VH-VL binders against q96p48r954to1139. Designs and how they scored, part 10

Target 1, 186 residues: q96p48r954to1139
Amino acid sequence: ASMGDTLSEQQLGDSDIPVIVYRCVDYITQCGLTSEGIYRKCGQTSKTQRLLESLRQDARSVHLKEGEQHVDDVSSALKRFLRDLPDGLFTRAQRLTWLEASEIEDEEEKVSRYRELLVRLPPVNRATVKALISHLYCVQCFSDTNQMNVHNLAIVFGPTLFQTDGQDYKAGRVVEDLINHYVVVF
Short names: E, the ipSAE of ESMFold2; O, the ipSAE of OpenDDE; V2, 0.75 times the mean of E and O plus 0.25 times the DockQ between their complexes.

## First folded at step 9 (VH-VL; framework fv_felzartamab)

Design w1 (at its last look DockQ between E and O 0.04; V2 from the best seeds 0.00; counts 0 for: pae O 9.1 > 2, placed apart)
Fold by ESMFold2, look of step 9:
Structure w1 (fold): chain C 186 residues (1-186), chain A 121 residues (1-121), chain B 107 residues (1-107)
Amino acid sequence: as target 1 above (186 residues)
Amino acid sequence: QVQLVESGGGLVQPGGSLRLSCAASGFTFSSYAMNWVRQAPGKGLEWVSGISGSGGYTYYADSVKGRFTISRDNSKNTLYLQMNSLRAEDTAVYYCARDYYDDSGWYFDYWGQGTLVTVSS
Amino acid sequence: DIELTQPPSVSVAPGQTARISCSGDNIGSKYVYWYQQKPGQAPVLVIYDDSDRPSGIPERFSGSNSGNTATLTISGTQAEDEADYYCQVWDSRSDYVFGGGTKLTVL
């Protein structure tokens, strides 16, 4: 038995992204953009797990309120959800192709390849990637306060999104590239 | 408890080949990425190559691409470096290093004793 | 690509404070790692994530990182601290980058 449902099996919101992703991203956007070390710091293990279980059970019924959930617990729940996806955000079928694209030396060729790969993702995955990268772009805009620039976010989210457990340090290049080239890629 | 032991160094002529080994113990070898780092006599440290825990991803410094091949055998807890087309500039002590990731970055938390490779005519 | 510059040597008297710099363009945006290497021995990690100490490293070792300079500080320097010290970062373009090393001499 595997952990968690696939991305397309989640409850989807009006924007065609999983409600669990939307809830977490919205909360961090409203309450966490100035929090030092956001996404790098870990929440409390038991609180994070209980929140994640609630979101998996019925994400639509979970309403995150400032003062009732610590931002680090919410950020940790989101990372854990993405880490635990059975097929991953970029899908098992495309994972290696995405990682190989990050090694293309010509920047314009690399960006063009990313755009091609995005089109080939399932619609829910593509919408979720766009929403997440847009959010991370906003996070790094506050990096003077929260200390999370593009480089730091890529270190966290490369392993998280490509499910490498940190054993493929170049996975962050994809995330870094997508944030840096957001306007032309999406 | 973590132990890394390199072997296979020696004297080799330019253009020759050599295979280094690193025996690992005291941890779950397949759960960790591994690296080779070298140090030329009287010089500083230089990263050479890395490999993921499963062996599915390999990485090389520009100076060794196409000449060196990193590999691992997780059933034997052993890391390898196949070095071909050796040059005088490859003369160094070669260290096996365990890769560590936290949410802040990557670094080397345990190192072996090193094995000397000398490339000379 | 980022390059890390360290002074070739630093000398201190026993009991004094040693400061070893590691300079790089906007190095403060990255986390810095420090290794100690005694003659004929393998490197040993002494500082990670700019300022944290691994288990077994004395409290006299500390680190900081801001702007273009990271600094390893050894307070109350002892004879056994005599070694070469290397800084290291990870960079998305250059992979693992080491400084050139600093020889600490305790007179």
Scores: ipSAE 0.285, ipTM 0.767, lowest interface PAE 4.1, mean pLDDT 90
Fold by OpenDDE, look of step 9:
Structure w1 (fold): chain C 186 residues (1-186), chain A 121 residues (1-121), chain B 107 residues (1-107)
Amino acid sequence: as target 1 above (186 residues)
Amino acid sequence: QVQLVESGGGLVQPGGSLRLSCAASGFTFSSYAMNWVRQAPGKGLEWVSGISGSGGYTYYADSVKGRFTISRDNSKNTLYLQMNSLRAEDTAVYYCARDYYDDSGWYFDYWGQGTLVTVSS
Amino acid sequence: DIELTQPPSVSVAPGQTARISCSGDNIGSKYVYWYQQKPGQAPVLVIYDDSDRPSGIPERFSGSNSGNTATLTISGTQAEDEADYYCQVWDSRSDYVFGGGTKLTVL
């Protein structure tokens, strides 16, 4: 028994990515890439909660359209979903191993290690990580407009993805590394 | 052509020790994680241990944790399994198996022919 | 912990289709791999990532995975296909998990 549904128990798309993640990422890609402070700004709590509940109930039936949903509500829903995963995106079993990998000084060795760790993730987790990091890579490409560079995104998503309280800088470092080395890691 | 050749198997008493080797050829050894998988006589396959390409990280099944040590020498293209405190239930053919990285899950694309370890009084 | 259940044995006449199941809770959300093992030999990968076939494996071998069951299908089964077949997944708790194996007999 679990407090919530695991990542793999979600409605999955064709690429083994949870539809809830796809819907949010797709919408933000379309409507939020140039939004100042995207993922840093919080949505309205009530709207975010309602959206998240709808997505969790039946993500396939939720249609996010431009102008109908505030991008910050969608981004907040995505972050909350990822944060509340029972086993975390990187899994409870592998979480510390990922953090440890961030301490590798040699960049080539570190990239190699991240590749190994990615393979060790469940397929749905791996696909989700790839999709998310790809999306974040796109977000930071617009950092001159949205003010969200790799470092800022790492500050936000490190604690979210590793379910930390923000005190462990290694979590942010992992995310930063994955974004910076997206092309060679994935 | 990828080749994996295990050696070091034999008869050992309970509580004894044995060291297995796996000689690899036909590929860049250090680029691949390597594993040991065993099969008791007349039984199924059981993963035993894994090691990263660089050798910096090792993984073990609960059944062998604290007793077995996996290692590798990339300069010699050789994988090792040091088995201590052996038990009767450790009796099996031990296979070395390679992981292939293809952006998918972990699986074993190449296997050696195995080496038999018999633990008996 | 995830467990994979296979039938202990499956029998098929030559030329007929053999189906070997691998059951596990929500196994459809994982990639499943299949290995063939003939007597006295090492396992050989015959299916990876649910349905992909390695080079050198005959086209009569195919795989599928959905819901709680993955299936290895051998169409036009030949005598040489008689072997033990194992399914395998990766799990965050147990790392590599194998099914108990299925002995395929070609009658």
Scores: ipSAE 0.009, ipTM 0.581, lowest interface PAE 9.1, mean pLDDT 92
ESMFold2 (binder alone), look of step 9: mean pLDDT 92; pTM 0.934

Design w2 (at its last look DockQ between E and O 0.04; V2 from the best seeds 0.00; counts 0 for: pae E 11.3 > 2, placed apart)
Fold by OpenDDE, look of step 9:
Structure w2 (fold): chain C 186 residues (1-186), chain A 121 residues (1-121), chain B 107 residues (1-107)
Amino acid sequence: as target 1 above (186 residues)
Amino acid sequence: QVQLVESGGGLVQPGGSLRLSCAASGFTFSSYAMNWVRQAPGKGLEWVSGISGSGGYTYYADSVKGRFTISRDNSKNTLYLQMNSLRAEDTAVYYCARDSYDDYGYWFDYWGQGTLVTVSS
Amino acid sequence: DIELTQPPSVSVAPGQTARISCSGDNIGSKYVYWYQQKPGQAPVLVIYDDSDRPSGIPERFSGSNSGNTATLTISGTQAEDEADYYCQVWDSRSDYVFGGGTKLTVL
């Protein structure tokens, strides 16, 4: 049977992280951290779609192994999954509050606000955000190799996570802030 | 309760072929990846092959790539292993094992009783 | 490729503590799984994720993993614990990897 469309309807791991997210993140961590343009480059459409369909059908039964999947297909599947969430990762209810938080000039106040907003997210969303930002923090540690610094990742994931077309720069700013302040926010 | 029952084992000549089956019950078969693990007489365990729940992805140990084919029929709750070009070193008890997953890794939570495959020298 | 090394055999007196090691380079960074196999029977999962016990596995079974060695510990070993024990990890390059197995004899 196909899994539901909402984040909470997905197969969940023990940490309330959707298995589909964990599998993709885990694979990219193992095989894609030094891949040039990771998350920026697009995978093959047919392969990405097939992988995403399999993951949505039964993520727990899909194994991603080094050499069997192109990292760009896996990263594209993950981005597509996140973009296609009905309410977005930060939920429709809280989306604007997140974007507004990015406009706070005082860094300490901004970090405090992000902490507050994280607590307001549903448990699955909060866990997923933490896992994803942790992963992106790891990815940017290899920016000298993969050419994906915090800013580049924010350009990619801002529109993805907030379901925008890149017109709202605040989306990228939120992601950039979360990566830069990962240690103190989470 | 989860049950896995292997069948199809027997004596075969080198270069011959054999097809193993594993009948599953007690769980939603299509929701789990399935594996074959073998054990040569008096030896340890060796992973042979795996297949995703939908059957869309298959995996093989290097020792059997190009010779073995794993498949499944979810309508029959059955796992298969087609073994071609068999060698003496393929002699083993073959177990079907259900895949398990959490936030940390992969393992086998349920095993069948196994079926013996003997490849004569 | 990752390789797991186990001692071929371990002996213990009834009631004593048995320890079975599984060694591998930086195995502490992976999760280790343990299986018990009695003569003529299929393997049974006894430990998953280094130290967690499946339902039905006695509390005397425990696991740990750090550095280069994972350890299966059986406290108050009983006669029925005599079996072969295998450690296992998953690797993105090697898939499922088993140790060579350890024969536990209860004297």
Scores: ipSAE 0.025, ipTM 0.676, lowest interface PAE 4.0, mean pLDDT 93
Fold by ESMFold2, look of step 9:
Structure w2 (fold): chain C 186 residues (1-186), chain A 121 residues (1-121), chain B 107 residues (1-107)
Amino acid sequence: as target 1 above (186 residues)
Amino acid sequence: QVQLVESGGGLVQPGGSLRLSCAASGFTFSSYAMNWVRQAPGKGLEWVSGISGSGGYTYYADSVKGRFTISRDNSKNTLYLQMNSLRAEDTAVYYCARDSYDDYGYWFDYWGQGTLVTVSS
Amino acid sequence: DIELTQPPSVSVAPGQTARISCSGDNIGSKYVYWYQQKPGQAPVLVIYDDSDRPSGIPERFSGSNSGNTATLTISGTQAEDEADYYCQVWDSRSDYVFGGGTKLTVL
């Protein structure tokens, strides 16, 4: 598989989630939830790139085993995959609409708007958002050990998912809102 | 070719301020965390401060917290260190150093040539 | 909170093997990085992730890390290898931690 393939061009699992995403999320869930600084720290560049290339070529053939893979290399591979998506996880067509929704002052209306926007995402994108936000919710549950609360995760994933250079606070707000309201949004 | 060029060093009195700059070229600046590392005359290396590629996270050694501020302007490929309330112990060569891809990482793969800061009466 | 201890100096004859130690509590659980600094120059990364060489670093440079000690090994030491060498780790409480440095002299 080529670098920069869209989500719909990926190998998909039974739940319409790209196997690349599932493999990384599953590994971090099993081995990385108590890892200090998870997602804030980057893995080694060459090792992360080799892992990502393997996953892009044939994600189903890649087996991540505790003790053989550094959690930070896996978390970095996932972040790079998401950052490098040609259309982004939330799609370029909807990007501004998602960012505008974060500015809605009434909390109930904002949550309702996020639900409507999720329905309009392509099915693979919607399933991937749900899986990722569910995972980040689990990560913050261990924040007393891993030092990654909702705000910290939003700072990392806002720019990553909306493909910005960190100049747009609204991207972090969307991610933070989705994690905080996971139960009612999804 | 990766290049990091520091500037802004000089002689300053105790309690004074300086602002260091590091001009980056030869790589996608916004994709890398950046750091300042210093070396007092005849002494070893000491990490001072770091900043993520996006600028969303900043980090400081305890010895400089509250006195130094790291920042970056990704549109100008420039890293900054604002140094306030300078002390004689801050006298050192200050290096700009490139970190891991995208976020705050583990090591420094490229270094500038450094700029000397002298804090003395 | 981890502290890294290096010998202040190591001397070797040309062509011999130099070993520079870096001691720290349970350093084997961390990645170790090594930098070479020649007089008047900036540091240069020579070993990353305990034992890997960046492009352009001669094969005579190698590294290991286990228990409480990491070691930089230079086989067939040459005059141009004379420099200061620093080990470094990342630590969640102290961030980047450097050893005190080792002056390698080639006689």
Scores: ipSAE 0.006, ipTM 0.571, lowest interface PAE 11.3, mean pLDDT 87
ESMFold2 (binder alone), look of step 9: mean pLDDT 93; pTM 0.942

Design w3 (at its last look DockQ between E and O 0.35; V2 from the best seeds 0.00; counts 0 for: pae E 12.9 > 2)
Fold by ESMFold2, look of step 9:
Structure w3 (fold): chain C 186 residues (1-186), chain A 121 residues (1-121), chain B 107 residues (1-107)
Amino acid sequence: as target 1 above (186 residues)
Amino acid sequence: QVQLVESGGGLVQPGGSLRLSCAASGFTFSSYAMNWVRQAPGKGLEWVSGISGSGGYTYYADSVKGRFTISRDNSKNTLYLQMNSLRAEDTAVYYCARDSYDDSGYWFDYWGQGTLVTVSS
Amino acid sequence: DIELTQPPSVSVAPGQTARISCSGDNIGSYYVYWYQQKPGQAPVLVIYDDSDRPSGIPERFSGSNSGNTATLTISGTQAEDEADYYCQVWDSRSDYVFGGGTKLTVL
C-alpha cells in the first residue's frame, strides 16, 4: 500500500527523519557533493517520477546504488517530495512567521527567533529541517567544486521548502540565514 | 491573459509626490508577489520595491527606502507606489512586474507597459 | 553584493550567431535570467534559470552560465532580434540585480 503524502505519514527512521529524505540525502552526500550544479540541475523527468513513486510506495525497500541512479534524479526527487508536501516542511500555519523572522534587523535577535521557531515545529518537521540544512551546509562547503554556494542553494530551496508560488521572495532569505548560521542555530 | 496596466505618472517638481497604480487582471492577484522596476531615460533597469501577495511584507531598494511606500488592494486587484520627496534621479519609466513561481530563483514573468515619471528641477 | 557587467553593444550580421556576456564575481553560482527589451516596450523574459526558454521564445535563444560569465546566445540572428538585453540575478542582500544592458544591432 502506498504511503500518504504528508510528512507524518512517511516511514520514519530512528531519528524521526522520513526515510525518503534520509535515502536521498545520504546518496547525495556519498555520490553528489562534488557534482557541478547539484540541486540546481534537473534530473530526467520520467526517471525522477519513477524514483519518487517507488519511494512513496515503500521507502525502506528502496536502496539507491551508485551507478544506477543519477545524482540529479535523486536531488530532483527530494525537491519534488518537499515541494508537494500538503502542509509543507515549515507548515502552512508557521510559514508567514518564518518569513517575518527573516526581516529582523538585529542578527542576534534573528538567530534567537529562528531557534524559537524550530522548537515550535512538530518533531518530525524539526528533525527534517535540521537534517536538510545540515546537508546543505555540507554541500556549500564543496562549492569550489560543485559551484553551489549558499546563495544558489537558497534560490532552489526557498520556494521548495516554503511552497511559495512567488508571493513571498523572503523564502530564500530564511534558507540562506539558516545555512549561514547553521552552527549557532542548530 | 495576464495584463498589468500602470497609471499615475506625470511631471512633478523636486520634493513633490506622486502615486502610481497598476491594475491587474487575468490571474489570482493575491497569490502573487508584485514589484516595481524603473528605467531612467537611456539607462538600464533598476528594481525599486516589492510586496508579498498578502501585502504583509514589503521590500525596498536602498535608493528609495524611507521615501517610497508600496501597497496593494487585493479586493481591487491593484498595486500602488506612493512616491514622496521626489528627486531628479527618480525620473524614469516605472514598470509593474509580477513575480514568478518555480523551483528556482525569483524573476519577473509579466510586465506592464510602464508609466513615465519626470522630476524636473 | 554582486555587480553584473555587460558590454554596451554587440553587432552581428543577419543569420550569424550573437553572444552577449554578463560578468560577475562567481556568477556561475547564481541562476541568471535574461530579458529582451525593444524600443518603447516593456522587457520580455527570454531565458530563465541560466538556460531554459519560456514558452513562445524561439529556439534560437539559448543561455549558459559558468565561472564568472553568463552568456546569452542567439543563433541565426534575425532583424527582429535587434533590442536591448539585460541579465539579472537574485541576491540576498540586494534582491533583484540587473546588468547594465547590451544593445544588439543586426546589420
Scores: ipSAE 0.007, ipTM 0.524, lowest interface PAE 12.9, mean pLDDT 86
Fold by OpenDDE, look of step 9:
Structure w3 (fold): chain C 186 residues (1-186), chain A 121 residues (1-121), chain B 107 residues (1-107)
Amino acid sequence: as target 1 above (186 residues)
Amino acid sequence: QVQLVESGGGLVQPGGSLRLSCAASGFTFSSYAMNWVRQAPGKGLEWVSGISGSGGYTYYADSVKGRFTISRDNSKNTLYLQMNSLRAEDTAVYYCARDSYDDSGYWFDYWGQGTLVTVSS
Amino acid sequence: DIELTQPPSVSVAPGQTARISCSGDNIGSYYVYWYQQKPGQAPVLVIYDDSDRPSGIPERFSGSNSGNTATLTISGTQAEDEADYYCQVWDSRSDYVFGGGTKLTVL
């Protein structure tokens, strides 16, 4: 499997959000919010790979339409894209500071720290994080149907966004905090 | 070839202690989370404990929390399970199992042959 | 917390199709993993991620998962397939959860 280019090297849409991220998030929002196990379920490997390759080649030319792609293939492509970012979504330089922030006990202080850290991210990264967390917030609103509450999403995306094997609980905690405090952090 | 070999099982009295070991080979040990799974005689499988690749994070089933301690020595490619305050219900074959992850969840892709722990007065 | 229920036993004639169920509330939201355990041996992974087969597992083994039931299917069951089979999921609250196991007897 090939590694993706840097986030800033991607085709960017409005608000500095990579088109690949926007297309996936948009499709899942339209077709996948009530999908059982969304983001937990993986798509077919071959279909996911083909889709991801197409998106990486030219995201602007890829049109995801309802009924044409399985939502799990799209979600898997998005996760893989994020996981394969060379520096990760939170950048290598800032990764540890994000994880450390998750250990802050005072919730107000923690939220303030997250705000500070967001400002330190490159513009494209910051915009992408905001878009992704906003989307995940929407997903968890349907947790009664899709069975993906904040905690479940955090377990999935923690390792994805911080490029871990899922054993660093702090990674999931960061994602969980960002979803739970989306309104005040962003 | 991935190999996992458990040792340290035996007979122990209730309230006693025992330390299990699992020797790993055939893969980069520190790159994988490791687990203990047990099976009481004639019964099903029960996850007991897990530890991250680096050893920095440990996880326990409620049934063993406070009594069992999982650890690892990556320089020796060895997984450990320190079992204290043993109970009759802890009697089981204990398997070490390697963790696998692919953004879908967690499972066990390789298992050792197990070591028997018998807790009896 | 999710609980997985398996039938205690399933019997099948050689060459016939064996189906082992694993039931749980909304189990379709999880990936299900299946293990085969022959007498006196360690468990062996036979299905992961609902329907994927590890290398070395015969094609007659397949898996599906939807709604409240996951199913391990063994087509053209052979004598060597006689074993205990366990389903497993990972849950955010309960970590690793196993079914009670199913003894498959090949008649």
Scores: ipSAE 0.015, ipTM 0.614, lowest interface PAE 6.8, mean pLDDT 92
ESMFold2 (binder alone), look of step 9: mean pLDDT 93; pTM 0.937

Design w4 (at its last look DockQ between E and O 0.12; V2 from the best seeds 0.00; counts 0 for: pae O 8.5 > 2, placed apart)
Fold by ESMFold2, look of step 9:
Structure w4 (fold): chain C 186 residues (1-186), chain A 121 residues (1-121), chain B 107 residues (1-107)
Amino acid sequence: as target 1 above (186 residues)
Amino acid sequence: QVQLVESGGGLVQPGGSLRLSCAASGFTFSSYAMNWVRQAPGKGLEWVSGISGSGGYTYYADSVKGRFTISRDNSKNTLYLQMNSLRAEDTAVYYCARDSYDDYGWYFDYWGQGTLVTVSS
Amino acid sequence: DIELTQPPSVSVAPGQTARISCSGDNIGSKYVYWYQQKPGQAPVLVIYDDSDRPSGIPERFSGSNSGNTATLTISGTQAEDEADYYCQVWDSRSDYVFGGGTKLTVL
């Protein structure tokens, strides 16, 4: 698929998750959970771009091997893919509603609101959010080694998922909440 | 040569209103989130409000929520703070600050010289 | 929400090392930013991302952050370093959080 393709226009796996997302998440889960600064550190620009181009052309045919791909190149490709989605992972239509939900003071009410918002996402978006947050939950479980706790991941992924170029500094609250409440929300 | 110049401070009675301005130059204004940070006389720094580069997202400290409105005009490279229902505790020097983001967090890389707001009868 | 505590003042002789602490619950899990404010002036960023210096900041300024304490260190302290120093973190619940400030006096 070309640059700018929507999430639903991607090659999808049997779990309704874009193959490009699954490939990156699976590789980082196997090779990158103990990597210091995973998702914070930048990969090499040219290697990241070539990887992303290969995945866009035919993600099903791409097989990631540690000797061929550095974890930081894969993490950068995943972040770039999510950042470049034309409508974003949470969709432009629902963006404000998600951000407003993060301001709910009562924790049980907030979690309930997140569950209903997830149901309203398109199926591919919902499956991708679940897969990504599940992965980030695993990443923070290794935070003593990789230095990427929930707070750090939220700083990186808030702007990435809500496509704010760092200008929506509260977007991280949604990500932090979803990781912290992963078991109950998903 | 980033420059931020605040104006509009002055003396106002409790319950009154005041509008602050911050003129920006030396950078692409619309590419940066902007903030107001205040400092009461003899006290420390307190974040007040922030706004995204496009103006589409606004944020407020709990102490000013509902009373202050941040806005910007990107065609004039100007940040604004409309302050309503002013209280004695709003007395402070108000700084305009440019937001910076990296994957570690948000911080203020450039500050103006501030404008004094005094709320007193 | 996180609260940052700084000593109100620190005194150091010229040429000695000044250390300004910033304490907060699990502050080592966040990145810390330091600002210098000289009398009558606006704050200036002197350390970002715990330990990095912006362009133009002397090498004598350094920072560290672990556990519950971040520290701004000024080696070979000079009279011009006399100022108030503020630590800051960003937090998804509290937004920008500043320490109370430390007045550095160079005797």
Scores: ipSAE 0.315, ipTM 0.771, lowest interface PAE 4.5, mean pLDDT 90
Fold by OpenDDE, look of step 9:
Structure w4 (fold): chain C 186 residues (1-186), chain A 121 residues (1-121), chain B 107 residues (1-107)
Amino acid sequence: as target 1 above (186 residues)
Amino acid sequence: QVQLVESGGGLVQPGGSLRLSCAASGFTFSSYAMNWVRQAPGKGLEWVSGISGSGGYTYYADSVKGRFTISRDNSKNTLYLQMNSLRAEDTAVYYCARDSYDDYGWYFDYWGQGTLVTVSS
Amino acid sequence: DIELTQPPSVSVAPGQTARISCSGDNIGSKYVYWYQQKPGQAPVLVIYDDSDRPSGIPERFSGSNSGNTATLTISGTQAEDEADYYCQVWDSRSDYVFGGGTKLTVL
């Protein structure tokens, strides 16, 4: 599997969010919030690959409009991009610390810990995490329609963001916690 | 090699209780959600209950809600199903099945050989 | 609640192609999984994600899913393929949903 460039090497938009992330999130927000199985279902491999390549080449030149791309292709491109980050979204150095934080039993203490950890992330990573979790929070608001509640999203994005094969349940827990406590953590 | 071995099945009277176990080996048990699926004699498959890898989340079919309790002991690599208030319609072979996810959907990739539960007066 | 409908039985001569359908409203928008169950044995996954085949499953097994019908296809059907076959989907309301099963008889 090929790995992408680091987040800091990406074309950055306002607020230090990579344009590639912004393009995908924006499109899905517009066209995919009510899509059944959004982020669980994968797009066509060839279309996803072409889209991802275009985004990686020059994200600023890619204009995703309603009807032009299948939402599952876009969501798959986003997941693949995040999965293929060399150090992951939470950085290799801090990965274990995030997973350990998920084991904190006291909810207030856990939230406090997540806040601390967010501050320690590089600015681009922090901004990207916030944008992504905010988006996922919106997605789960439509869970009655898209069938993707917080738990389901965590199952998908845990392995993606922590670059696991679903072998560590704590990865999903982190994502789930961040979505559930989005308002107080961010 | 993934192995799932069910036990605890037997004959029980209506209203009685029974506890099933599933011993898992060949994989990191705590990393996988586990499920119980049953099959009445001569009938099809019916999902009964599921539990997340950590045990933090449990799910039940409507037909068993309030009567069955799924649990797990990850230190023993064992899945449990406590069945209370058993009914004749609960008679079935009970399979433990490992839950798999591959970024597309959720399904059962490994099954045990099952244990028979017979509820009869 | 989503329901999956399968024919109770399908018969095929050896070497011929068997097709087992699984019907459900807009099932094409979901991923379908297929299990094979031989008498006295546990189910075995034969198709996942509509059309993917697990390691160890013969290439003669294939799957498709569109519209309201998913189909398990067994080309060049062999005697050993005689079994019950179940389709399955995941649903947010019902979690795991199985079809009623189809008995495949190889004549």
Scores: ipSAE 0.007, ipTM 0.569, lowest interface PAE 8.5, mean pLDDT 92
ESMFold2 (binder alone), look of step 9: mean pLDDT 93; pTM 0.937

